# Ledger of designs, part 1: VH-VL binders against q67yc9

No score or structure here was measured in a lab: all are predicted.

Target 1, 181 residues: q67yc9
Amino acid sequence: DEPVPTPWPHQFHALMFMNYSGDLSMIDLWYDWTNGRNFNIIQEQLGGITYDLEWNNGTSFFYTLDESKSCRSGQLEVGILRPNWLDGAKYLGQQNVSGFLCNVWEKVDFIWYYEDVETKRPVQWIFYTGREAHIMTYEVGAVLEDEKWQAPVYCFNKEKKSLSTKGALSEFKGYKEKAAL
Structure headers, positions and changes below count from the first letter of each chain, unless a header shows other numbers; antibody chains are not in Kabat numbers.
F, E and O stand for the ipSAE by ESMFold2-Fast, ESMFold2 and OpenDDE, each averaged over both directions (binder to target, target to binder). V2 = 0.75 x the mean of E and O + 0.25 x the DockQ between their complexes.
[cut] stands for letters that were removed.

## First folded at step 6 (VH-VL)

Design t9
Fold by ESMFold2, look of step 10:
Structure t9 (fold): chain C 181 residues (1-181), chain A 121 residues (1-121), chain B 107 residues (1-107)
Amino acid sequence: as target 1 above (181 residues)
Amino acid sequence: QVQLQESGPGLVKPSQTLSLTCTVSGYSISSGYYWHWIRQHPGKGLEWIGSIWYSGSTDYNPSLKSLVTISADTSKNQFSLKLSSVTAADTAVYYCARHRYSSGFYPMDVWGQGTTVTVSS
Amino acid sequence: DIQMTQSPSSVSASVGDRVTITCKASQGISSWVAWYQQKPGKAPEPLIYAASSLQSGVPSRFSGSGSGTDFTLTISSLQPEDFATYYCQQANSFPYTFGQGTKLEIK
C-alpha cells in the first residue's frame, strides 16, 4: 500500500555532493556491510582530502594522506549503518526534487530521505542539522579492493582524539545507541 | 603544485626490458591516489598500461599483464614501469598520471609531460 | 574490454561554432565517462568527468551529457584555444579504454 524505503544494498559505491549551509564537499562513499566496513573519501571545496574508515566492531580512523600524516582514531559504541536503518520511517508522500519524482520519508529529529520512485535509488537525504547529501552516482554491488581498506601505519600508537563529523554517515554514528535506549 | 616527470632511456632494443621512472614532486606517492602509466602511439589513441594504488596494490591491462610490472620506491617518491620483451609495437610516448580514485568518478588530474620511447635496433 | 567509439574522427569548424562530439560504449557504463583535451606535443588534460561534471578551471562553454552507452561533448561557442584533439575515456572497469580521438581543426 504505502511505499517502504528500499534497504541499502549490502555493497555499493556512491559519490555525494554535501552541503552544510554553504560549506561544500564531495564524498566518495564505499559501503560494505558484507565485510563490516565503510569508507568515506572527503574532498572539501578548495581544501584538503580526508579519509574516514569505519569498521563494524566500532574501530574508526579519520586521516589524511598528505605530508602532515595526520590521523585520529577511536573506538565507537556502534558499528556501521545497517542496510535496514530506515525501518520505521514515516512516509510523507511524493515530491519532485531537481527533476526526480521522489518518495519522501522522515525519521523525526534525524533525517528526511528522498528515494526516486522509478529506480528506487536514493536522490538525497537532509539531516535535521541542515546538512544535505545529494547523490551524484550510485553503483549497486561495487566493491573496493581489500588492499585499499588499510589505515596508514601512523594511525597507531597515538593518543585518541575526537573524530570528525565530516563523513557522509557522520550523523549516524550514535543513532543505534539512541534507538536502543 | 604536484608535478610528474617521466625519465628513462629513449631507445630500447627489441626483446629488452623497457624501464621508465616517474618522479613525483609536491605529493607523497604513499599518501594517496592511483599512479598510472599510459602510452600513446603516434598514429593511434591512448592505451592504459596499468596503475599502482598508494598502498602498493597493482592493476594491469590484461593485454600486457604477463609483460608489465609497476612498482613504487617511496623513499625516492618514484614509481616505475618495466615492460619486458619489447617490440617495435611498443614505440610510443609514455605518460605517468595521478588519479584520485579507481571507480571513474574523477579524471586523471595530473599528467607528466611524456617521454618518447623508440624500440629499434 | 569495453570499446569506446568516437565520432566524428575529425571536424573542421570556425570560431563561434557549436561543436558536438559523440562517444559510444560497447556496453553500459552508467555515467563513468571522462573527456580529455590534448594539444600537439602536450599531455591530455581533463575536461569533463562523470559524463557531465566540469573539471575545475574548465570554461562553461564545455558541457557533457549522456548515460548508459551514448555520450556527448559539446562546445557551445568555439574559441581559438579549443582547436585540439578530444578523447573520451570509460572508467567503469579496468582496463580503462579511450576513444580513438576527434581532431578539431580550424576551418
Scores: ipSAE 0.000, ipTM 0.466, lowest interface PAE 16.3, mean pLDDT 83
Fold by OpenDDE, look of step 10:
Structure t9 (fold): chain C 181 residues (1-181), chain A 121 residues (1-121), chain B 107 residues (1-107)
Amino acid sequence: as target 1 above (181 residues)
Amino acid sequence: QVQLQESGPGLVKPSQTLSLTCTVSGYSISSGYYWHWIRQHPGKGLEWIGSIWYSGSTDYNPSLKSLVTISADTSKNQFSLKLSSVTAADTAVYYCARHRYSSGFYPMDVWGQGTTVTVSS
Amino acid sequence: DIQMTQSPSSVSASVGDRVTITCKASQGISSWVAWYQQKPGKAPEPLIYAASSLQSGVPSRFSGSGSGTDFTLTISSLQPEDFATYYCQQANSFPYTFGQGTKLEIK
């Protein structure tokens, strides 16, 4: 039998190095299925920090904590990725990547997913858009304290809009909406 | 839209060096991915010559390695092929192509039109 | 080097026919195979990648299958514009290698 992707832990922390056609960024990812929330803290190269806060009820916030007090909020039809979102992915085989022997799966028109054969940890994500994610750290069970999951007050005074094409990980949002159809 | 265009002399004498350039537009060659040279002898199949990664690392066909050099000029958004000591066997249409990633996830998806190189005295 | 043995070298078919082209790798290469279509005087164009994934914009009558050493390109119902030469390619490892090609001609 072909190997199947390992479901995401219900809670984990990952630091990811992102490359999008030469545009580099770091993403501090906090996934918390238990509490129905996901947090991407995005550091652009030589730029500022953007916060992408997602809730399982479909509400998302994109904001900065700088003097601009920028915030966009929206309502998606779906919430955060479920732990087994890779179920049904097509197995492609094994590939050595970044010094790791990986099993590779494809979600058509979305992502190629690299998982270390030995540890079952994600190693690399390649999106159909060309965006690359390199998983630098992976901490199963790690949880961000509740106080840091709060969007700033200025996020609640604005109208909600569609955010499907917004943010550094817009591919995930697009996929979730597509999958919900 | 990404476009590739081969350029160089269409005629090369035996024992000389074949030099071709691929000019890329619509995407920076230093931003990512592989850039390949492939050739096709008249009436024959495709032969991979080599490639250069966006970071500058090169890979060559072992059958041609001693004779092939691939380089990139990021300032001109070009990458080049040099094939030394050419013979009639090197007469072919030469293509440059883009490959977004290795390992068969993406095909070589953008190709140049190809340029014909004839080796003749 | 990994050899890709492609067959047949040529095939004659009619519009509407089902056409199958095979490619055998000299060793296991998982799903790291691409297929290309080439028309006279033109550069190759991608059809299939990762053995069975359809390239964007390619008609659904094209399909790829296989894993390990045996791979197949299938055209379910041949159209006039499909008469061309087809190549398989392994992308498992360098050097990249192509099949010998299959010329699809009008019967």
Scores: ipSAE 0.027, ipTM 0.664, lowest interface PAE 3.8, mean pLDDT 90

## First folded at step 12 (VH-VL)

Design m4
Fold by ESMFold2, look of step 14:
Structure m4 (fold): chain C 181 residues (1-181), chain A 121 residues (1-121), chain B 107 residues (1-107)
Amino acid sequence: as target 1 above (181 residues)
Amino acid sequence: QVQLQESGPGLVKPSQTLSLTCTVSGYSISSSYYWHWIRQHPGKGLEWIGSIWYSGSTNYNPSLKSLVTISADTSKNQFSLKLSSVTAADTAVYYCARHRYSSGFYPMDVWGQGTTVTVSS
Amino acid sequence: DIQMTQSPSSVSASVGDRVTITCKASQGIYSWVAWYQQKPGKAPEPLIYSASRLQSGVPSRFSGSGSGTDFTLTISSLQPEDFATYYCQQANSFPYTFGQGTKLEIK
């Protein structure tokens, strides 16, 4: 009888404004459960662009397309975030956020998740780390063309550098690893 | 660094309109924050008066009914309180405060220094 | 309106003591509680938000807990600068309301 979080659509694109204690970035999130893939394109404020490409078999790539041509690859024991990853979240009631009335849920040690009561769209989520994601646009059914899901060739030969990304949903990766235990 | 400063008359006569202004420096009031007025009665504690969202939407304490108006002047980076038909019961220290967009989650994080208003004939 | 009832109304304590202040809401408010510290002649300053989250720059000796209707603020080892009045505030629904305050005094 309490509201239940709407499962993520199987395919969507979201533009997210990220804020971590004043460290700002914009992320294009392409979520594609149908094809087992997830892509974050991360623009740091007045900074570089990092690409975070994840596959449901655990293969992940973290790379740049600038002159550094850096790439880091790895294998995770878990895949991409499933559409119903909010199952079992604790309902915290309703709050006004940025002019939206939202239902709010919590997954302890992980996230507060805000969903517009009217449209059922995510409005924001706040990680327990304090990192915030604010949803600026949300396009259900949007699909990034297949050819854009290819990691660069230098991801498969030699590693030169590893790059970190602030607010690139690293908390989701940590959550998935904990949930597998 | 964000700072809020209340200004206005310290003495107001009964039945007059109390008018206070909060000047914001180091941050734009047209950004995604709630801007509040709170007062503290002598010996009675804190009372929330109302707020204005950066879009101009307002919320008021029902106990003050239609006596309260909160407005913003973005060109001066200020927001204001008007309280009509004041009585001695409106004697208090008046604070302005900033409140982050997830208002139930976050506290009022920046407060002004407060301004004392006495309602007396 | 949701009433917030604080207890005790005052506490007399010594430096190094553990102090607990409680706040009870007149109806369920989940975790939507903040705690503020106010020193004489000063504006309130936030300590705790969302019942248990520590505001930036607040010493770790402060902690909060609770959910539903019953909430606590704890100071684990009282310091001289902690003598002040403490308020809880509900942010569940308008109008926002505050507890009546707890004055913490040196014994």
Scores: ipSAE 0.006, ipTM 0.579, lowest interface PAE 10.1, mean pLDDT 86
Fold by OpenDDE, look of step 12:
Structure m4 (fold): chain C 181 residues (1-181), chain A 121 residues (1-121), chain B 107 residues (1-107)
Amino acid sequence: as target 1 above (181 residues)
Amino acid sequence: QVQLQESGPGLVKPSQTLSLTCTVSGYSISSSYYWHWIRQHPGKGLEWIGSIWYSGSTNYNPSLKSLVTISADTSKNQFSLKLSSVTAADTAVYYCARHRYSSGFYPMDVWGQGTTVTVSS
Amino acid sequence: DIQMTQSPSSVSASVGDRVTITCKASQGIYSWVAWYQQKPGKAPEPLIYSASRLQSGVPSRFSGSGSGTDFTLTISSLQPEDFATYYCQQANSFPYTFGQGTKLEIK
């Protein structure tokens, strides 16, 4: 029998190094399926920090905490990724990546997913867009304090702006939309 | 050389708050490490109390969560433990330690020497 | 929480003996296991991480193995300095948990 991807833990934290055609960023990913929320804290290389806060009811906030107090909010038709979002992925075999022997799966038109054979931790994600995610840390059971999941007050204006997400988050959102169809 | 050193009162009265500080030297706490507090009751095994990520995110042992606060002061290169409403069961040697969590391929590699805290009236 | 059941609680052995200590996890944790050595009055020191990787500076007579739920620490030939208490630890999930410990004593 072919190996199947390990479902995501209901709660975990991951630090990811992102490379998109030379554009580098670091992402703190806080996945909390239990509480129906997902948080991406994005550090651009030599740039600022952007926050992408997602709720399972489809509400999302994309904001900064700098002097610009920028915030975009919107309602999506889909929530956060389910733990077993890789179900149905095609197994491609094993490959050595970054010194890890990995099982590799393909989710068509979305992602190549590399999982360490021994630890079952994600090692690398390659999106069909060419964006690469390197999983630097993977902390199962880690949860961000509830207080830090609060979008700033300026995000709750009556005028909702269109969500424009940058980075790997756009690829994930795109997949979610497709999966909901 | 990286060193961790625990400091704080060795004696705490019941119902008071235990406060300890771990001073890190030779390495900045503003890096992708977990900084842990572990304790060992006399003659017993090791118990994980909690940790703080370099970004300030904390995780606590559920058995102690309501009573534990871990914080960091990057300006002093320190992280601290506060345990409120202590009882005799909190008498232990308290250790701080670091853990590089890079794909889980590192142990808690550097420990403090430990500090004894006794809860007594 | 993940419990680590460590056995035996104590073991008596002689210099040159082969010693094996076992930890069983309450659920599958793959290879996210570390082993520590602790001597009286001292902090624990890492021996093995990721179930089978030897910590830098640790003698080769120490080895670790296992996956899933069953993990073992083996000392191939005991040396006088090896008499101590040993602990396993899982780093699969918070809260981190330790085994109860194994005290290795001189026979």
Scores: ipSAE 0.023, ipTM 0.628, lowest interface PAE 5.7, mean pLDDT 89

## First folded at step 15 (VH-VL)

Design r1
Fold by ESMFold2, last read:
Structure r1 (fold): chain C 181 residues (1-181), chain A 121 residues (1-121), chain B 107 residues (1-107)
Amino acid sequence: as target 1 above (181 residues)
Amino acid sequence: QVQLQESGPGLVKPSQTLSLTCTVSGYSISSSYYWHWIRQHPGKGLEWIGYIWHSGSTYYNPSLKSLVTISADTSKNQFSLKLSSVTAADTAVYYCARHRYTSGFYPMDVWGQGTTVTVSS
Amino acid sequence: DIQMTQSPSSVSASVGDRVTITCKASQGIYSWVAWYQQKPGKAPEPLIYSAKRLQSGVPSRFSGSGSGTDFTLTISSLQPEDFATYYCQQANSFPYTFGQGTKLEIK
C-alpha cells in the first residue's frame, strides 16, 4: 500500500549539484554495482577537482590529478552502497519539490530522499547535516569506460592512511561505517 | 541581503479589487523558489493565500480560489496579489514570503514587513 | 483542510522558566511542521522546521518535538527577548494552515 523507494539501478550516471550552506560543488556520480565500483568526481565552485573512488572489496582512493598529485588510500571494512540501501526507509508522504511531485522517505540520522512519483527518478536528497544533493541528470544504464576507473600510480604505497570523513558526500561514508556495526 | 517589501493601497472599498505588489531585492524571483502571500487577521490568525512558483505556475487556497490571482513580473523582480470582491473580512496585514524549493522540509524563510489593508466604505 | 490547534492561547512566565507550547493537527501530518516567532510590529520568523530542526541563528534553548498529530515547542530557559507570539504551521499539504497562536508574556 505504502510506496517503497526504487532500488538504485545497477549502473547509472548522475550529475549532482551540491549545496552545503553556500559551499557549492558539482559531482559526477558513476555507480557500477555490476563491477563493484563507485566513483564521485567532485568539482568545487571555482576550485579543484577531487576524485573519490571506491571498490566493493573496500579499497578506496581519494585523489587529485592536478600538480599536487595527492592521494589518500585506505581499506574500508564495507564496500560500496548496495542498490537496496534505502530498504526500511520511513515513508513521509508526498511533497512538491522544485516543481516535481515526489514521494519522500527518511532514514533517521542520515537522509531525506525525494523520488519523482511519475518517473521514479531521484530528484534530490538532503543529508542530516543539511547538505543538499540536487539531481540534474540521471542516466540509467550509463557506464564509465574502464580506463577511467584506474587510480593514479601515486596512490599505491604501503603506508595507507585513514580516509577523511570531512568533505562532500562524507555522510554516505559515515552511514556505511555505522550500518556495518 | 534578500529583502521583500509589500506595497499597495491601505484602504479598499467593499466589492473592489485589492491589488498588492511584493518587490524582491537581493535575489531573483525567477530562481527556484516558491513566492507566497499570507495574511494576518485582526484576531492574530494567519491565513495562507497562495503561491507562485518561479516558472509561473500558481496554487491558491481553495477557500479563496475564485477570488485570487497571483502573478509575477520577472523584469521588475516583483510578484503581485489581486483579490477581487473584497469585504470587511479581508481586512488584514498582508505579507509576502519566500519559500525554499523543497516545500514541506524548509520553512518560509524571508518575509516582507507586512502592509495593512483595511476594507471599509 | 488540516486544522492546527495550539494550546495554550497565552502563557505568563518568568525569565528562566521552561515553557511548553503544543500544537495538534486534525489528521496525521508526519513531521511536516514549522514553528514561527512573531514579535510585535514584525513579520513572523521561522524557529523550527521539519518538527525538530532548528533554523539557522536560533538559540539552542528552543527545541521542537512530535510526529503524527501532536507537536511541541519548548523554550528550556525563558529569556526576556522571547516575549512574542508563537505559531505552528503544517507543511504536509496545501493549503498550508497555522495554529491560532500562543502569546507568551513575561511576568
Scores: ipSAE 0.253, ipTM 0.745, lowest interface PAE 5.2, mean pLDDT 88
Fold by ESMFold2, last read:
Structure r1 (fold): chain C 181 residues (1-181), chain A 121 residues (1-121), chain B 107 residues (1-107)
Amino acid sequence: as target 1 above (181 residues)
Amino acid sequence: QVQLQESGPGLVKPSQTLSLTCTVSGYSISSSYYWHWIRQHPGKGLEWIGYIWHSGSTYYNPSLKSLVTISADTSKNQFSLKLSSVTAADTAVYYCARHRYTSGFYPMDVWGQGTTVTVSS
Amino acid sequence: DIQMTQSPSSVSASVGDRVTITCKASQGIYSWVAWYQQKPGKAPEPLIYSAKRLQSGVPSRFSGSGSGTDFTLTISSLQPEDFATYYCQQANSFPYTFGQGTKLEIK
């Protein structure tokens, strides 16, 4: 009779406010399981914009569109997060977050996940690192235009290297790699 | 650096109203945090009194709820405790504390210095 | 209300000793426990949250463990500054409640 976390919708957009020990950012998350793609567009507070693009075949890009034309690319052993990635999470009862009553789950060494008990929407998650993601908007079924999913040409002429585990939402990358073992 | 400081009379007569103020510096009280009052009786443990959320919503310890009022004055960056009809049992050190918006996960991270209140005739 | 029962009430120990303090909840509270340290004349300060996570700036000789009803604070090698009173606090539900405290004294 214990509640279970709601699987992620196959397509959605979320605007997230990120807080990592006072380092603030806003992230547009475009999750698209149907087309095997996931995109985080990261605006640092009074800083630049970083584009974190992942494909289900493991191809990943981390780039800017400014004058620097920076891109890191790599090949991961696994694709994007599956909709049911919360399966097996340990239930921790109900807690309030900013006036929302939430069911709470933990995946050890990874995440605490808060879901509104009435609406079943994600409200917040806190990574084991202490990085917080606060869900500000949540649009089920939203899809980003196909042309926006294409990495810039300079991502394909750069030397491939292991992708950094630093930065916003890097905990998801670490989790995916570990879960593949 | 965020600092909290309690103030108010150190001596209160039985049946009177105890009134304390917590002055917050280095942080806005109108930001998303819970603002708590806690007391510590001589020779006893800590007792949670209640909180005020930045929206003005309050929640009080049920054992005290008919006697307690917590309020905020954002123009002075202060929040206050009133405890009516006090008795000698209300003699304690009173603390104010800040608590992050993810209430169960984080602890009360910043506490005031504490102020001693004696209820005596 | 959830009652928190600490043991022991007092511990006498020497610098370098390993000390264990336990806290028992009157009902299951998952991992929603915080630990505080209080030195004489000072306010309590957070030490451990969510049963096992160290507050920023807390030395690694401190650790927490437990889930459900039974929780433990451990100091692996006592230092002179660790002689204080320690409190557990449940954060499962309001009203928040505290243990009675454990006074750690020099032997």
Scores: ipSAE 0.369, ipTM 0.781, lowest interface PAE 3.9, mean pLDDT 89
Fold by ESMFold2, fold request of step 30:
Structure r1 (fold): chain C 181 residues (1-181), chain A 121 residues (1-121), chain B 107 residues (1-107)
Amino acid sequence: as target 1 above (181 residues)
Amino acid sequence: QVQLQESGPGLVKPSQTLSLTCTVSGYSISSSYYWHWIRQHPGKGLEWIGYIWHSGSTYYNPSLKSLVTISADTSKNQFSLKLSSVTAADTAVYYCARHRYTSGFYPMDVWGQGTTVTVSS
Amino acid sequence: DIQMTQSPSSVSASVGDRVTITCKASQGIYSWVAWYQQKPGKAPEPLIYSAKRLQSGVPSRFSGSGSGTDFTLTISSLQPEDFATYYCQQANSFPYTFGQGTKLEIK
């Protein structure tokens, strides 16, 4: 029997280190399937913080809280990743990643996913573009306070931006280039 | 910008220990990379000798395991190869190489220029 | 140990030709193959990794394909600087092993 990827827990927090050809960032990923929401809080190296907030009804916000008060909002055809989004991934055997022995799966044109053999925790994933996501901490069951999921008022202006994408599972859902997932 | 350079004696007598050093510039050997030794004998292909992970963990080619030691000196930004009880069969060009922390996925991306070692009386 | 067998051992070709080099693994290695180019007196340099992905700075005339046990390196239009020896390397498991090499010479 080939191993299968462990479904994502319904709620977790991960601190992640992102590397894309030397462009570095840290991401707090809050995944909350129970409440239909997913949040990437993205700190660029010596740069600003971007908030990438998704709801399971397809509503999405990409904003800052600095003096620029920037926000893009829109409606996606697809909600947040389901816990079993790795179903059907192609198994690629075991490989060592930074001293961790991992099972490896591929979703073609999307991602290579590395899961620790012993603990069943994600260790790393690499997007098809070469962007790397490294799991630094992984807190199953962690929940971000409801108040912090609220997009700022300037995300609700009358002149909506065109941010819709059709039913794609690709890492590039238009405005998602920097998110971990 | 990262460069690797092998150094050591070009001539070694049989039964002696071959000692080579790889000096790394433009990058710290204490960073998350595998540091490899590879050799190439005239008339034969490339032979992987082993690696050291920046934490000190090592893995050696089973064909050489009892004869090989790979070590690192972070204060000099160097890693080294010792091969004991050498014979004429150990005559080769010896390379050091850097290998990114996701082994298997990435290749050995930076190699030294190589140093020729001859084992002869 | 996983044995890698390259074919052919040598190729004579002209500038502009399409050249294909094959590599067979002694067991299934998924797509964990790298290809290297070595010019006389120089160290090997990576060309292809994960069977088909091009290393940064490598011209697009190089391509790789294959999975399982059978892999190919293709040069679509040979250039003068491409005359070298080419090696495949399995990256499925340690010890890493290399093919015996394919020497590409000018006709």
Scores: ipSAE 0.349, ipTM 0.763, lowest interface PAE 4.3, mean pLDDT 87
Fold by OpenDDE, last read:
Structure r1 (fold): chain C 181 residues (1-181), chain A 121 residues (1-121), chain B 107 residues (1-107)
Amino acid sequence: as target 1 above (181 residues)
Amino acid sequence: QVQLQESGPGLVKPSQTLSLTCTVSGYSISSSYYWHWIRQHPGKGLEWIGYIWHSGSTYYNPSLKSLVTISADTSKNQFSLKLSSVTAADTAVYYCARHRYTSGFYPMDVWGQGTTVTVSS
Amino acid sequence: DIQMTQSPSSVSASVGDRVTITCKASQGIYSWVAWYQQKPGKAPEPLIYSAKRLQSGVPSRFSGSGSGTDFTLTISSLQPEDFATYYCQQANSFPYTFGQGTKLEIK
């Protein structure tokens, strides 16, 4: 039988290096299925930090903590990715990626997912948009302090708007809506 | 030093199952190596058959997948190849080999001496 | 599968000669290429890995170069023990695939 993708741990922390056609960023990803929340802390190259906070009830916040106090909030029909979101992905075989032997799966028109054969850790994601995610660290069971999972107060004083599909890992938001995941 | 040695019958009849064993000495197969089977038809190049990881995970050449089974016996420090429904096309020298799994790429650095298997009536 | 087209299929050379063998991959495979030497009745032995890294114990007259799709094995000064068949191998993807081989024989 062909290998199947390893479901995401219910809680993990990952540091990712992102490359989007030369635009580089780092993402501090905190996935917490147990508590129904997901956090992407995005550092742009020689730029600012943006925070993408998602809740499993569909509420999302996209904000900065700088002087601009920028914040957008929205309500999606879907929550965070479920641990087994890769189920049904097409197996493409094994490929060396960054020196790691990986099983490769594809979700059509969405993502190529590279998983280390040995450790079952994600190694790389390539989105159909051309965005590349390189998993630099992967800590199973790691959880961000509850106090950090709080959107700033100015996020609650603004009207809710549709969230842009722009930005790092925005492909996931689009996919969730499309796939009802 | 680590050594690999293939063993098994040198003659197999058509439609039967070819069975070979690779005995590893000087090193445990329960390490971070992939253990491979490769064959070479007379006068031809090399054809990769498949590998087994110490965890038991296997991957086979798609061209042979339906016919190939690779297994490991850690108690004997051996891994084996079974190729079912053999034909004359399966006549070859069969090698077992290993390669390291770590950051970067390493070649198949240790090979068995090879064992000749002839498929004939 | 990734195809490895090796050339030439055979080469006749003399001791002391510089010999070059080429391998072309059907797609980009970065530097995931190994070279092996096989003598009659023997198993292949690794010479080069990661396109240009010399395997431990291999004489320095052997070298590898290339990236992407085009790779080269070079023997700077051929020695008597170098007459053998050489194979390139891609390790970018499974299944592993090999070149057709280059038989290096005495002129």
Scores: ipSAE 0.271, ipTM 0.738, lowest interface PAE 1.5, mean pLDDT 92

